# VH-VL binders against C2 domain-containing protein 3 (C2CD3): the designs that were tried, part 10

Target 1, 169 residues: C2 domain-containing protein 3 (C2CD3), of Homo sapiens (Human) (q4ac94r1171to1339)
Amino acid sequence: SSGLLDVGLRYRRSPRTAEGVLAARTVSISVQIIRACGLQAAAKALAEREPALQFSATVGVNASVTTHLSFLPQGEQRRTHPVACSFCPEFSHHVEFTCNLVTQHCSGEACFLAELLEFAEVIFAVYHENTKSASDIISIESCKEYLLGVVKVPTKELLIKRSGITGWY
Below, E stands for the ipSAE of ESMFold2; O stands for the ipSAE of OpenDDE; V2 stands for 0.75 times the mean of E and O plus 0.25 times the DockQ between their complexes.

## First folded at step 1 (VH-VL)

Design P9 (framework fv_levilimab; at its last look DockQ between E and O 0.02; V2 from the best seeds 0.00; counts 0 for: pae E 10.9 > 2, placed apart)
Fold by ESMFold2, look of step 3:
Structure P9 (fold): chain C 169 residues (1-169), chain A 121 residues (1-121), chain B 111 residues (1-111)
Amino acid sequence: as target 1 above (169 residues)
Amino acid sequence: QVQLVQSGGGLVQPGGSLRLSCAASGFTFSSYAMSWVRQAPGKGLEWVSGIYSGGSTHYGDSVKGRFTISRDNAKNTVYLQLNSLRAEDTAMYYCATGPYSWSTYGYFDLWGQGTLVTVSS
Amino acid sequence: DIQLTQSPSSVSVSVGERVTIDCKSSQSVLYSSNNYLNWYQQKPGQAPQLLIYWASTRESGVPDRFSGSGSGTDFTLTISSLQAEDAAVYYCQQYYSTPYTFGQGTKLEIK
């Protein structure tokens, strides 16, 4: 992959206590998408295959990022709003995935969430999207988006790190 | 107080069976993965088995097929069924768990007192 | 299985001295940016106690004189100012993959 993505991951877990923390049978995996850089190289490479991107590869891309957990269906993915005309966008975006403590793997087998996190990944996909056409959309107008790159961050360390995982990928 | 209390050890003949118990108190047992670790007299530590909160199990190669780990969350108890025992299974058996709920059974800050299993004719 | 080999097998030193115990892994235990390696202390007649996790992070209540270092396959436990109560057997342990494995132990004796 080209470029870098600055992200943070946190997993809220119950510490061992005498009272027990059973308020919910769910947990949250918190994902922060902070910023990206180096997107021009990705845009230029894609522009060789897609001529419609030649202008954006020179001037700046309208970047957005999708976030997906590898053991959840693609319909669970979330998306930032686009940041216009930049090769180093700041997203400052936060998303939470609410997960059952006992969940089913994508293959349909029942699994415990901690077992899934040992081998799972958070998958980030960075897209360029064309600017939307005029505010009055009466005729059919289409917006196209183009995949600039994919970043995968393993989730295993969430099982033991209290502060979570953060940094560039 | 937070503790793991073990029972079920003793003398057994080769080929025999025992069931070890480890009862948890002072924390929400159902959320924790549990492990068994053994130590032969005068020897080092060997991880033998682990079980996640949801019941998924893993075993060390030396005990796979002979030992069965299980848990009863209603009783806050993890069990180790020892079958087809051999002389080399003679050891102090510890149950252990880690500091975080819903975590792997990979490191252990809380240990039971140990239960001696002796396999001898 | 990932084999852990400790050296020395035994060491005898005086109070106040610096002690170094090495642990060599047959495979890297580094995943992402962290090493999945622990150190335990076991005193006679007691269960093991966790000293260090992630190769270098001290467990709560562990004195500053204990420190861990290393990465990948080579790890070191250092006791910078030995005290009498540190006499014990020390084990490294990996939890990178099952079966989780321990080193054979290093016996630390006080002269």
Scores: ipSAE 0.006, ipTM 0.514, lowest interface PAE 10.9, mean pLDDT 79
Fold by ESMFold2-Fast, scan of step 1:
Structure P9 (fold): chain C 169 residues (1-169), chain A 121 residues (1-121), chain B 111 residues (1-111)
Amino acid sequence: as target 1 above (169 residues)
Amino acid sequence: QVQLVQSGGGLVQPGGSLRLSCAASGFTFSSYAMSWVRQAPGKGLEWVSGIYSGGSTHYGDSVKGRFTISRDNAKNTVYLQLNSLRAEDTAMYYCATGPYSWSTYGYFDLWGQGTLVTVSS
Amino acid sequence: DIQLTQSPSSVSVSVGERVTIDCKSSQSVLYSSNNYLNWYQQKPGQAPQLLIYWASTRESGVPDRFSGSGSGTDFTLTISSLQAEDAAVYYCQQYYSTPYTFGQGTKLEIK
C-alpha cells in the first residue's frame, strides 16, 4: 500500500426537497482528499526521468490530485487546486459524484450501483505542476504536469461501513 | 480565424519513427484538450490519443507503448511521436479539438486537414 | 472498451426520402441525463465534420433535416428529406470513456 494520500470516501443519499420514486434513484459518493505526504521519493524518481527538475527540501513540489471513479466517464474527473512548494501538501478538497442507483454494464444489463461498487475503484493521480505562464494569475489548466503517483481505492466496503472508508493509501 | 494546421507525415520503413505536428491558431490553445484520430485507407475512424490542457494523456490500445502525445503551449502545437511503426499504422492522421477545456466532452468540432503516414517496406 | 455497432453498413436512397442510421453501444453512455455520443459526416477527401453532439444537439450550421435521438445504448441519426449533398459516410462516436471509440461507419449513397 503506498501511504501517499490521506483520503475519505462516503456513500450518501443526495439531498432532495420532494419525496418521490425518481428522487430515490440517485445517491452521492463523497470524496475527500485531505493531504499527501512523503512526496520526496516520488519527486526523486521524477527528477531522474526529468533531469531539468530539481526538488530540494526547502522547495518541495507543486502538487495537484485528480479523482476519477472507474465506472464514470473520464470527463467527469475532478482536480484539486495545486499546493505550491510542499512535500506534504494539504488539500482539504471535497467533491460529490451523483450516481444512479441502477446503471448498465458493458454486458448491457442493468444492475444496482451497490453491485457495481463491489468491483469499482476511486483512482487518484498525483501530479507536479510546472507552469511557464508570465501572468499574475496562472490557471491550473495552463500548467505542464508530471505524474508523481497513482492511488487506487476499492469501493466495495462503502455500503458495508456506514462511516465510510478513510485512511492513507 | 480558428484553425489547426498539420505537418510531419511521410513514407517510412517498418520499425521507423515520425513526429506529427499540429499548430493551432485563433483560440486559447493552452485551455483546450487535443486529440489524434486516424483513418486507414478505405477504413473507418480510430481514436489514437488525447492530451488534456493539464497534460494528462490517454491512448488507444493499438498504439499504447509506441506512440507519445505531447504539447507545447508556448508554440500552440500538439505533437504525436510515432515509434516502432508497422504497416497497419498506415493512415491519414487528423488532429482535433472540442469546444471545452480540460475535461473535454470528446466530441470534435475542429479538425486539422490531415497528414498521410505510409509505412511500407 | 466500449464498442459501437452501426446499421446498416451501407444504404442507397432517393432524394427527398427519409433515412435512419442506428448506432448500438456495448454499454450505456448515459451519465446524469447526458448521453456521451456524437455523430460525424465525412465526404470523400475531407476531414470528418461534427453533426450532432450529446446524442441530440445539432451543431451550428447543420441543416434542420439532421436529427439525433436515443439514450443509453441505442441511438439513431435521422435525415429527413435527403438532399444530393448528403452522400457521405456517417460515424457515431462515444466519449463516455477512453479509449474513445467510433462505429464502423454507414455509407449513404444517392440513387
Scores: ipSAE 0.000, ipTM 0.512, lowest interface PAE 13.8, mean pLDDT 79
Fold by OpenDDE, look of step 3:
Structure P9 (fold): chain C 169 residues (1-169), chain A 121 residues (1-121), chain B 111 residues (1-111)
Amino acid sequence: as target 1 above (169 residues)
Amino acid sequence: QVQLVQSGGGLVQPGGSLRLSCAASGFTFSSYAMSWVRQAPGKGLEWVSGIYSGGSTHYGDSVKGRFTISRDNAKNTVYLQLNSLRAEDTAMYYCATGPYSWSTYGYFDLWGQGTLVTVSS
Amino acid sequence: DIQLTQSPSSVSVSVGERVTIDCKSSQSVLYSSNNYLNWYQQKPGQAPQLLIYWASTRESGVPDRFSGSGSGTDFTLTISSLQAEDAAVYYCQQYYSTPYTFGQGTKLEIK
């Protein structure tokens, strides 16, 4: 009942100067969200429990993807624009997560980014949203966002592969 | 110019409902997360709800199950549906957004003018 | 939820004087040398205005006399030389995690 998500992860030494992060001690994890496929199966499965999704499961979902690096605060989560009425949406979205090379654990000990990345993952969540949310004031269900699937990509390979991690997940 | 213009609000009885609107202009609204922040008379600021550019929503505990945040990107408008209103919901409600697109940054550099909601019998 | 406590709740200071407002968080809002802590100024009858983000970065257009400092759980907003127009309520706010939360506010009055 799951589709696939085409993504790319890269380790970059030159982070963007944006987002108020100290550039001198930081690197960037670049995440590219390219496209998804097979979302109909997920939508159909969900429609069995959510009748409001029956139409979307037939004609196409309005998909967006959230991206979260596991050791970052929730405020660093990013989201793609929604792609309307498709079971194979193309997002072509790029986001960078700025990470410090050295952080402090709660214990006060220094932790290197490499140590974090060895156990970290990038978490992708694919959602369907109802575009008629503004007009359906009465139906809370019409305004709901539905989780179609979750993809978790380990970041440990970023420590080894200069080319990064790419593929379908 | 970049601005948020609010409408809606007013006087309502306990248990009643209202819908607040916030119209955005001067920027790519569909790319930005939007938030509602309220302020009871003579009190501090309280974050009420947020909606990501992609539609994911979050709520403060005090309004969960009663309030619904939504957006219409075609109209560049974010909404807050207020149901089951209580006296303690009386406040000035502000819509707000941050400077970065496609993010959930929770600092707000752009604010609406505010809309007063008064819940009273 | 992360709770923010400001001190003092109110203060009256003369023009030209130095003012410090503290904000303490119930847990650390620091990650990778970045503090997810902001400061706002709200004047009577107006919406809040962003002053400081990332604990110490001034928003564009904010006078140099405003500065933010601190890390982890302890933060301070400083006005080096108070001006008459600085009379307002100041709030700290965290966005480390949802729900986003504000301090209770500090009312700054001019003597």
Scores: ipSAE 0.026, ipTM 0.657, lowest interface PAE 3.3, mean pLDDT 88
ESMFold2 (binder alone), look of step 3: mean pLDDT 91; pTM 0.934

Design T1 (framework fv_levilimab)
Fold by ESMFold2-Fast, scan of step 1:
Formats: structure tokens, sequence, C-alpha cells
Structure T1 (fold): chain C 169 residues (1-169), chain A 122 residues (1-122), chain B 111 residues (1-111)
């Protein structure tokens, strides 16, 4: 299925992460998942009047960089709240990934930032979900998820655009 | 300290227009979503519109096509343009700080403006 | 839209008493072990103030006599030892999906 995903990317340090983060050689990549549009699955579901259909997105970082430098993202894939069926669902959701340097060959903060941003990418996956609730007494939910699309956004432009990257992908 | 100072509002005839402003201080405005919530006299709260840090906007069904939310990050201000006003739009309008872009755990309205009264009558 | 129904619509109790306010959602607001349900207090002539978020987490500065509980569709705000300054209208609000919706409010009067 096809659709466009409006996202924002920026690297930053939060005042809340300042203490201890630099000692761990940690870089935060801030990701905003704004909206998707043009989802074929939504058009089909709306035509069939499927009230249980909703959308969500996951995001993760691929940060295997060079033979002498590697980064380990601190965190699993993050998932947005489910949003109601719409041709252009709005997530308006922020997620933050921390990447920790796992080698000792980088000699300074600028070094591992440059390597991370040059070669990493942020991966988005958009899903539609059909959820069902079970009996009155035993609350068991079944979930049926379908992958609609994958969007990969390279982080190398963040080396030049310190204010961040935003746009449709 | 966080402050939201509202202005605009007033008395207008049905079909008229007003522009509400909410000036923020004490936090990094550009990193927060902002919402507008209204309250008719003696009634409960109704969410009207939201604008997210990335610029996307959302509206309640009662105001779609008539109201426009916008923001000016250089001025730390969020606006609500009210067009084609109806008697049922008479309410106290509050701006409120919404979710934080650097921490996805903040899904609430933690700071509210003092409110701006909008009265629509002939 | 998610509909929130509060009960009672009004309650009058004495200082030192315990009060419970219920909020029922038309659908579950539970996702990934989190309930997207907030509580607000509004005193006459004032803007609303956040009391509780994620159904049971008290906002900083809120007295510990206020507590929230519940999950899924049924939520309760409890004030364990009422004080005179607690006279207000209390609203539940869901942040599960847009449009964000509020309950109709519960007016708490102290006799």
Amino acid sequence: as target 1 above (169 residues)
Amino acid sequence: QVQLVQSGGGLVQPGGSLRLSCAASGFTFSSYAMSWVRQAPGKGLEWVSGIYSGGSTHYGDSVKGRFTISRDNAKNTVYLQLNSLRAEDTAMYYCARDEYTWDSGEYYFDYWGQGTLVTVSS
Amino acid sequence: DIQLTQSPSSVSVSVGERVTIDCKSSQSVLYSSNNYLNWYQQKPGQAPQLLIYWASTRESGVPDRFSGSGSGTDFTLTISSLQAEDAAVYYCQQYYSTPYTFGQGTKLEIK
C-alpha cells in the first residue's frame, strides 16, 4: 500500500539528560511522527464501514556505522497511539532514541556525532490494526496488524541542518 | 515560570470574526503542541483545536471550516481565528499547553491561560 | 468520538468526608499498559488545573488526598479527606484519540 508520511528529525540534548548522558557518550535523536496521508487501506475500510480499523506507526534507528565505530540505540521500536480510521491519520507524536557509542576508537563528541549522522537512518513502519474485545468477564483482546509501508530517512542531512529535517517521505 | 496570557475576544454579531491570541513565556514554546478549549456559560469543557510542534492542526467537528489555529514561534504565540461565528460559539476560550515533543509521555493540558470571553449576539 | 460520562453530576459533603467521582468511557482508553485519562479541577472564575494524568499519577503540587484509579473504561477520582478549598467542578478527559473529549463535570459543594 502507498502513503506519504510527514516526519521531523533532530538531534539534541535535553536538560533532563545532561547529567550522566555525556559520560555515557550518548546522542539523542528526536523523531516527530506528524501524519500519514493517502492510505489506500483507509479508503477501503471507510467504504466497507469497518469501525474497528485504526492506524499506528513504529519507528526505529539503524545505526551500524563503520568498521571502527558502532552505536547501540538505547530502546526498542517505539509505537504511536492508535488513531481512528482516516485517509490522512494524524499521529502528532514525538519519540526519542538514545544511541550509545559501543567502541572506544572515537576520541570526542564531535567525532561520534559525525559518524552517527553520516551513516545512520531512521526507519518508520505504518500499520493498520483491527482489534476485537472478548467476553464481559474475561477481557482478552485479539489484534490483527497489517504493514502498509516502510519509510527510511537518512540522518546525514542533520550534519548540515542543525535545526532539523522535516517533510514528507 | 510558565505563563500563558490571552487577549482578543469581545462581542460580535452572528457571522462576524475575531482573532484570539495566547502569548507564552517561561518554556521553549516551539517544542510544545498548543490547544484551545472552550466553555459555554454554565456548561462543561469542549476541546476546539490543536496545533502540534510540527505544524499539523486538528479541529473539533463543530468548528471545522470556520476556525483556524496557527502559531508564530518567533513571537511565542498561538492564535485562533474565529470566522462565521454563531450564537452557540459564545464561550470562554482557553489556550492550554499540550504535549512536549522531546518527551512523548506528556499527554495532558498542564498549563492554561486565563481565558478570553467571546460573546456572539445580535 | 469517545464519550465520557461522569457521576454524580453534583455532590454535597462535609469537610473531612471522603468523596468519589466516577468517569465512564464509551470505549477503552487503555493502550500498551497506559490509560490515557486525565482529571482536572476548576474553581469558580478560574481556568482548569491538572490534578491527575495517566489515570493515577498526581501532578506535582497536588495534595496526596487526591487519587485516581481505574483502567480501560471505568475510572474514579477519590478525595480522601475533604477540605474547604476543594469545592470545585471536576472533569475527566481522554487523550486516547482526537477529538479529545471531557466528561460533563461533577460539581463538588462543601456544606
Scores: ipSAE 0.000, ipTM 0.476, lowest interface PAE 18.7, mean pLDDT 75

Design T10 (framework fv_ficlatuzumab)
Fold by ESMFold2-Fast, scan of step 1:
Structure T10 (fold): chain C 169 residues (1-169), chain A 123 residues (1-123), chain B 107 residues (1-107)
Amino acid sequence: as target 1 above (169 residues)
Amino acid sequence: QVQLVQPGAEVKKPGTSVKLSCKASGYTFTSYYMHWVRQAPGQGLEWIGEINPSGGSTNYNQKFQGRATLTVDKSTSTAYMELSSLRSEDTAVYYCARTDEYYGLWSDYMDVWGQGTLLTVSS
Amino acid sequence: DIVMTQSPDSLAMSLGERVTLNCKASQSVSSYVSWYQQKPGQSPKLLIYGASTRESGVPDRFSGSGSATDFTLTISSVQAEDVADYHCQQYYSTPYTFGQGTKLEIK
């Protein structure tokens, strides 16, 4: 209701070009993850499922966020740097996705980016990353991640609002 | 040079139809939407409708729906507006103007305008 | 339909004066507003788009500002060649609509 993530989304086309220069057939979709807040409830729920994390949850979480555009493959996901020991981490994370204005389905038919954006969403997954300290130089550190929450932001508004979408989600 | 060329004037009687032309040059005709806008003497600008020259799809101001018909001839890079059942109130300068739209993503300002055709409807 | 209302209807200025022209939308149009200059006997010419971006070739004395419902066109130092009607337009939603125009004259 008050939201988990403070985010911003916008798209940017190449500006109008002189007629002797063809416009690029791509659009940049810009995603900003400014901060998360109010992770206490999610951390408490996580600690109840994973008792070993109880003390970590009382100190704060090691949060990271993945960004996934629903119409792109999972391999195109981006991830923030983790922020240690905080229930209100600041990420100041900015990424751009370069998307073609026209793509082809696996069936071979064309699909316009505007059609995809009408029904798509940006999916943010917030994780707690629990890593073990390497105290011995011969040991290999392993990372275990736990889902704290998922935030989905529809992209439809990008088609009608030039300034983009911003706010808590 | 980017130009939209329109005839200077047309005179028609009430009840008839008129077909106004707008010849584009200096750019890729099918890459830009074409709009039609009129201006009655001493009045403001009024949007009539738009056409995508690539596919021929149209969108009209409801006030002109059923009376205005927008078409294009890609071979001559010419846009047309036909207005039927003419009345004296249709006396106005009619402009064509282009806007950029690319696959549903907008740059919707009208950057190049024709010189306008003065349509006079009188008996 | 979105109604665009301009004010004043007309004004007369002395050369070199700062001029402000106003445009109000009946509902939010975000920043999707353009300004056009129309000199007597000529077609409209684009001055500003996106509320505040000056079109290439337009003198820097012209500037635009505003968002949502209230927009302003400013001429920092009016010149004789600026005598014209000025029209604002929203392109947020169809039908695209224009204000009634503001006539600028020199005293």
Scores: ipSAE 0.014, ipTM 0.506, lowest interface PAE 7.5, mean pLDDT 82

Design T2 (framework fv_libivirumab)
Fold by ESMFold2-Fast, scan of step 1:
Structure T2 (fold): chain C 169 residues (1-169), chain A 122 residues (1-122), chain B 112 residues (1-112)
Amino acid sequence: as target 1 above (169 residues)
Amino acid sequence: QVQLVESGGGVVRPGRSLRLSCAASGFTFSDYAINWVRQAPGKGLEWVAIISYDGSNKYYRDSVKGRFTISRDDSKNTLYLQMNSLRTEDTAVYYCAREGYDEYFSGDLDYWGLGTTVTVSS
Amino acid sequence: DIVMTQSPLSLSVTPGEPASISCRSSQSLLYSNGYNYLDWYLQKPGHSPQLLIYLGSNRASGVPDRFSGSGSGTEYTLKISRVEAEDVGVYYCMQGLQTPWTFGQGTKLEIK
């Protein structure tokens, strides 16, 4: 595969036409994160920036993935459980985003979900989660996350393809 | 072929609880949003609650918010309405009603159950 | 909430004659997608409600062609071209534009 993440996106209730939307109806945008693979290069690059992480790059990474729909607020962001010590972690993660078919712009004007999906994307951020001691003098444990990569999947085809969007990105 | 059957109604005093069930058959239950609609004796129809097909979104009539909880168990093809802190004004026949398959354009309640009677009296 | 108002509240017709029921909404039910989010339901005595018309003018499956819906925006009409004995019951309009779904108060149709 040439991508970082093996994902699936589906819009369960397909509209009769691509342009058709409903006020006050909800749909589910289903997001599956099946696995990540080929994290060796990202881990190597991370270890070069953060020498203290060289051990993690050698034995694999503790990967987690955040999912963000570009038209929803950051508070709606979801995260997988971390998968320890792997360059090819299998998440088998499934999450549902409930969206109104019609929403409001910041100006108070109505906006169709179909219009948002035409220009929107699902943003996946892949992190390495590591616990690092702050000092040898004071044994303080702290958890810190490091960005490994970002994958963006356009949502434009969700209203057109009933089977959804599936594959490596 | 499409069938919805409500159960769980009864006679209770104010402040008590009841759990209603709606058993679905003849269609793929997990593909549909389902509503609860009630009708007080001799009165009109009053919408109570809806649950989306995936269970992720729930809406309620203001007068039942915080007291009623809608849920579904797709493995059993069953919809539930947990009714707590019941009041005399909750006395009604409770129907479950399926939202039409083409709900992107319809918003209709295309199939209804037979109803189950809830009586809240002192 | 959107308020739905029906008129008349009751109607008596001779079998074979037409009947007409009106429904008014407190705000437009015509959405920018071109559809009117208004449904009509019939509740026969002792029975559950049944869908007659959806999206203003579309007949539900199994509904006789003597039933028709019309209207747009805030004013809607249900017409029965030739009333039959089995049409007795209470007719309700409902808006499906936004939650909470709201019903009209009902119109009772009786046979003379």
Scores: ipSAE 0.007, ipTM 0.487, lowest interface PAE 10.5, mean pLDDT 80

Design T3 (framework fv_romlusevimab)
Fold by ESMFold2-Fast, scan of step 1:
Parts: sequence; C-alpha cells; structure tokens
Structure T3 (fold): chain C 169 residues (1-169), chain A 123 residues (1-123), chain B 108 residues (1-108)
Amino acid sequence: as target 1 above (169 residues)
Amino acid sequence: QVQLVQSGSELKKPGASVKVSCKASGYTFTDYAMNWVRQAPGQGLEWMGWINTYTGNPTYAQGFTGRFVFSLDTSVSTASLQISSLKAEDTAVYYCARDSDYYEWGSTYFDYWGQGTTVTVSS
Amino acid sequence: SYVLTQPPSVSVAPGKTARITCGGNNIGSYSVHWYQQKPGQAPVLVIYYDSDRPSGIPERFSGSNSGNTATLTISGVEAGDEADYYCQVWDSSSDHYVFGGGTKLTVL
C-alpha cells in the first residue's frame, strides 16, 4: 500500500428521542484521520517551483488535513491541527458530520441520505502550513498554505458496510 | 425506555389460525421497521420478514409467503403476525424485533426484541 | 442465499477468553451483529456493526470482522455468559437478514 492518508469512515445512527415531531432523524458520518505518509516526495516536488518550501522539503512539513463531505456545504469543512516538522505526521484526528436521513434539498422532493452517499465522496486535502515571523520593526508576513495532495474516498461502500472503511488512500 | 410486549402463548390444532401481537412503547412506532423471527424448538433463529411501520408494506422471506400475514395498528403501536392453516412445523417461538434503521438498503440490526410468543400446533 | 457458519458449541473455563466465529464468504464486506440468548429468554444485542457495543454490555465483549471470518470475543468469561450466540448480517443482494446457526457457549 502506497496511499497518502490512513483514514477511517464509519456510519453511526443517532438514537431518535421521544420528543417526536422535531426530533432529528440523523446519523453521524465519523471520519478518522490517523496518519499521513509520503509527504517528503510531495514537498520536494512542490519545492522545485516554490522556494519558500525548500527548507521544509529537507527537514519536514507542518501538515494539516481538511475533510469535506461533497454533499455538504463548504462551511461544514473540518481541519486537523497542524503536526509540525514531519513527513509522516500522526493526527489521531476524529470528527463527526451530522446528516439528516431525509432532506428536501435535492429537488424539492424528499432526498434520502442513501441517494446522496451513492455518488458522494469524502475529500481530504493535505496542506503544508508555512509560518513567517516578521521583522519586529518592518512588517508582518502571514501564514501561507501549500497543497501537498488530495485524497478522495467514495462513500458508496457505507451503504453496505456501516461498520466502516479503513485503509490507506 | 423502549419495550416490545407480545401476546401470550397459544395452543392450536392443525388447520387453525393464530394471531400474535407485539405492542411497542417508548418510541415513535412509525419511525422503525418491525421484524419477525421464528425459533423452532431446539433450533436457531430464522428471519421471517419485516413490515414498514410508516407505509404498512410487508416484506416476507422466502418460505413465509402465503400463510403468513404481517399487519399493523398504528393507533395502538401494535404489529401483528397471523398464521393461517397451521401445520405442526409452525410450532415455534415467534419474536418481534425492532430494526435499528428504516432503510431497506443498509446493514441494520435488531436493537430491541419482544419476549417471544410460543405457538404450539398439535392434535 | 448467503450462509453464515458457526461452530455448534464452544467450551471455556471461567476467567478465560472465549472466541466464537462466524464464517461467511467475504463476510468482511458485511456488517456483523451479535446476539446473546439465554434459555427461555429473548435474544439480546451484544455487538453491532462488527465491533460496537450497546450501552449496558460489558467491555469484556468485543468483536472483529475480516476476510471470511467474524469473531465475537468474550474475555474474563463468567458463568452468566453461558448462552447461545448468533451472528447476523443484512444481505443487500437478496434483501434478507441472515442468521448463523448459533453457538452454545458452555462455561465449565
């Protein structure tokens, strides 16, 4: 296995309450980002055209990962805390996305979560965060992100195996 | 506190019919499918089928078509199993069991079970 | 129809670990659920989605599922664990729930 990210996806049903009409019929899609590997190669390739990455390509990157479910708004995106100076960062990051089992969002008709998961993906973007300290007297240069890689994991398998999918992607 | 309470034991002659009931409480009845499971004396669990409590539509496993009827009375949160033209091989404990999900496609499990109703068919 | 195979019986000494297997072709691609049934009682869910434990079920119950074998593991076995154990999957290809034949756990 030569995948970039070691991840896990799992379907968890939220218990319905006795509150009736307003109780959300929801599930959680659990996302675990365990670790990344192969970042030195990605950093070196990027450093060939980005001088600011030359030091990080030699010593280690400050990696963070964003998680986006393709059927959710961009505002629902999650991000790991950065792991400093490593080409094989361990994130041990866990996040849950609460999804309604039935929505009206697809076409004005009821849209089942199963229909969304049939064609959806979990999109992971791996970034290097390069921070700069300003001269005390001159100016401040802000943190800049550099995309190292993108991993897409189809959610279709969650329809038949809700205990989850795990592995390198 | 979810509970499924089934009707009492039945002793019937071959050719008779029986109706087993399963009364649900502690949750919204129409939000969860109800399954029926049979267990013959000394044997394992055998899935008979399920009923969609929201639509009232039953689905029967092969081997349980014809003489077996799943029905609902949503006003009293009760699911029922009727067996017609009883045969000796229908002697078993019949369980109702709540599906953890109402989706037909998903891998689901039975989170709550009735206590079972013993049906004995003998002459 | 999809078939789940369980050993008919497993014996274990008190305090030891019992392992109950559930065999099925490519069962690792299914989600396996486990039920405990004591004599004269209804089944009780002890493991769902391969390895998740319902509230109220002791931590000594665990599950795994890979390849062609799912396993229910009971560590520190107690006399009260003596029961029949059934594995279960939903087979979407046939739209059927499938139960294994059951395993009688005897604590000697």
Scores: ipSAE 0.010, ipTM 0.537, lowest interface PAE 9.9, mean pLDDT 82

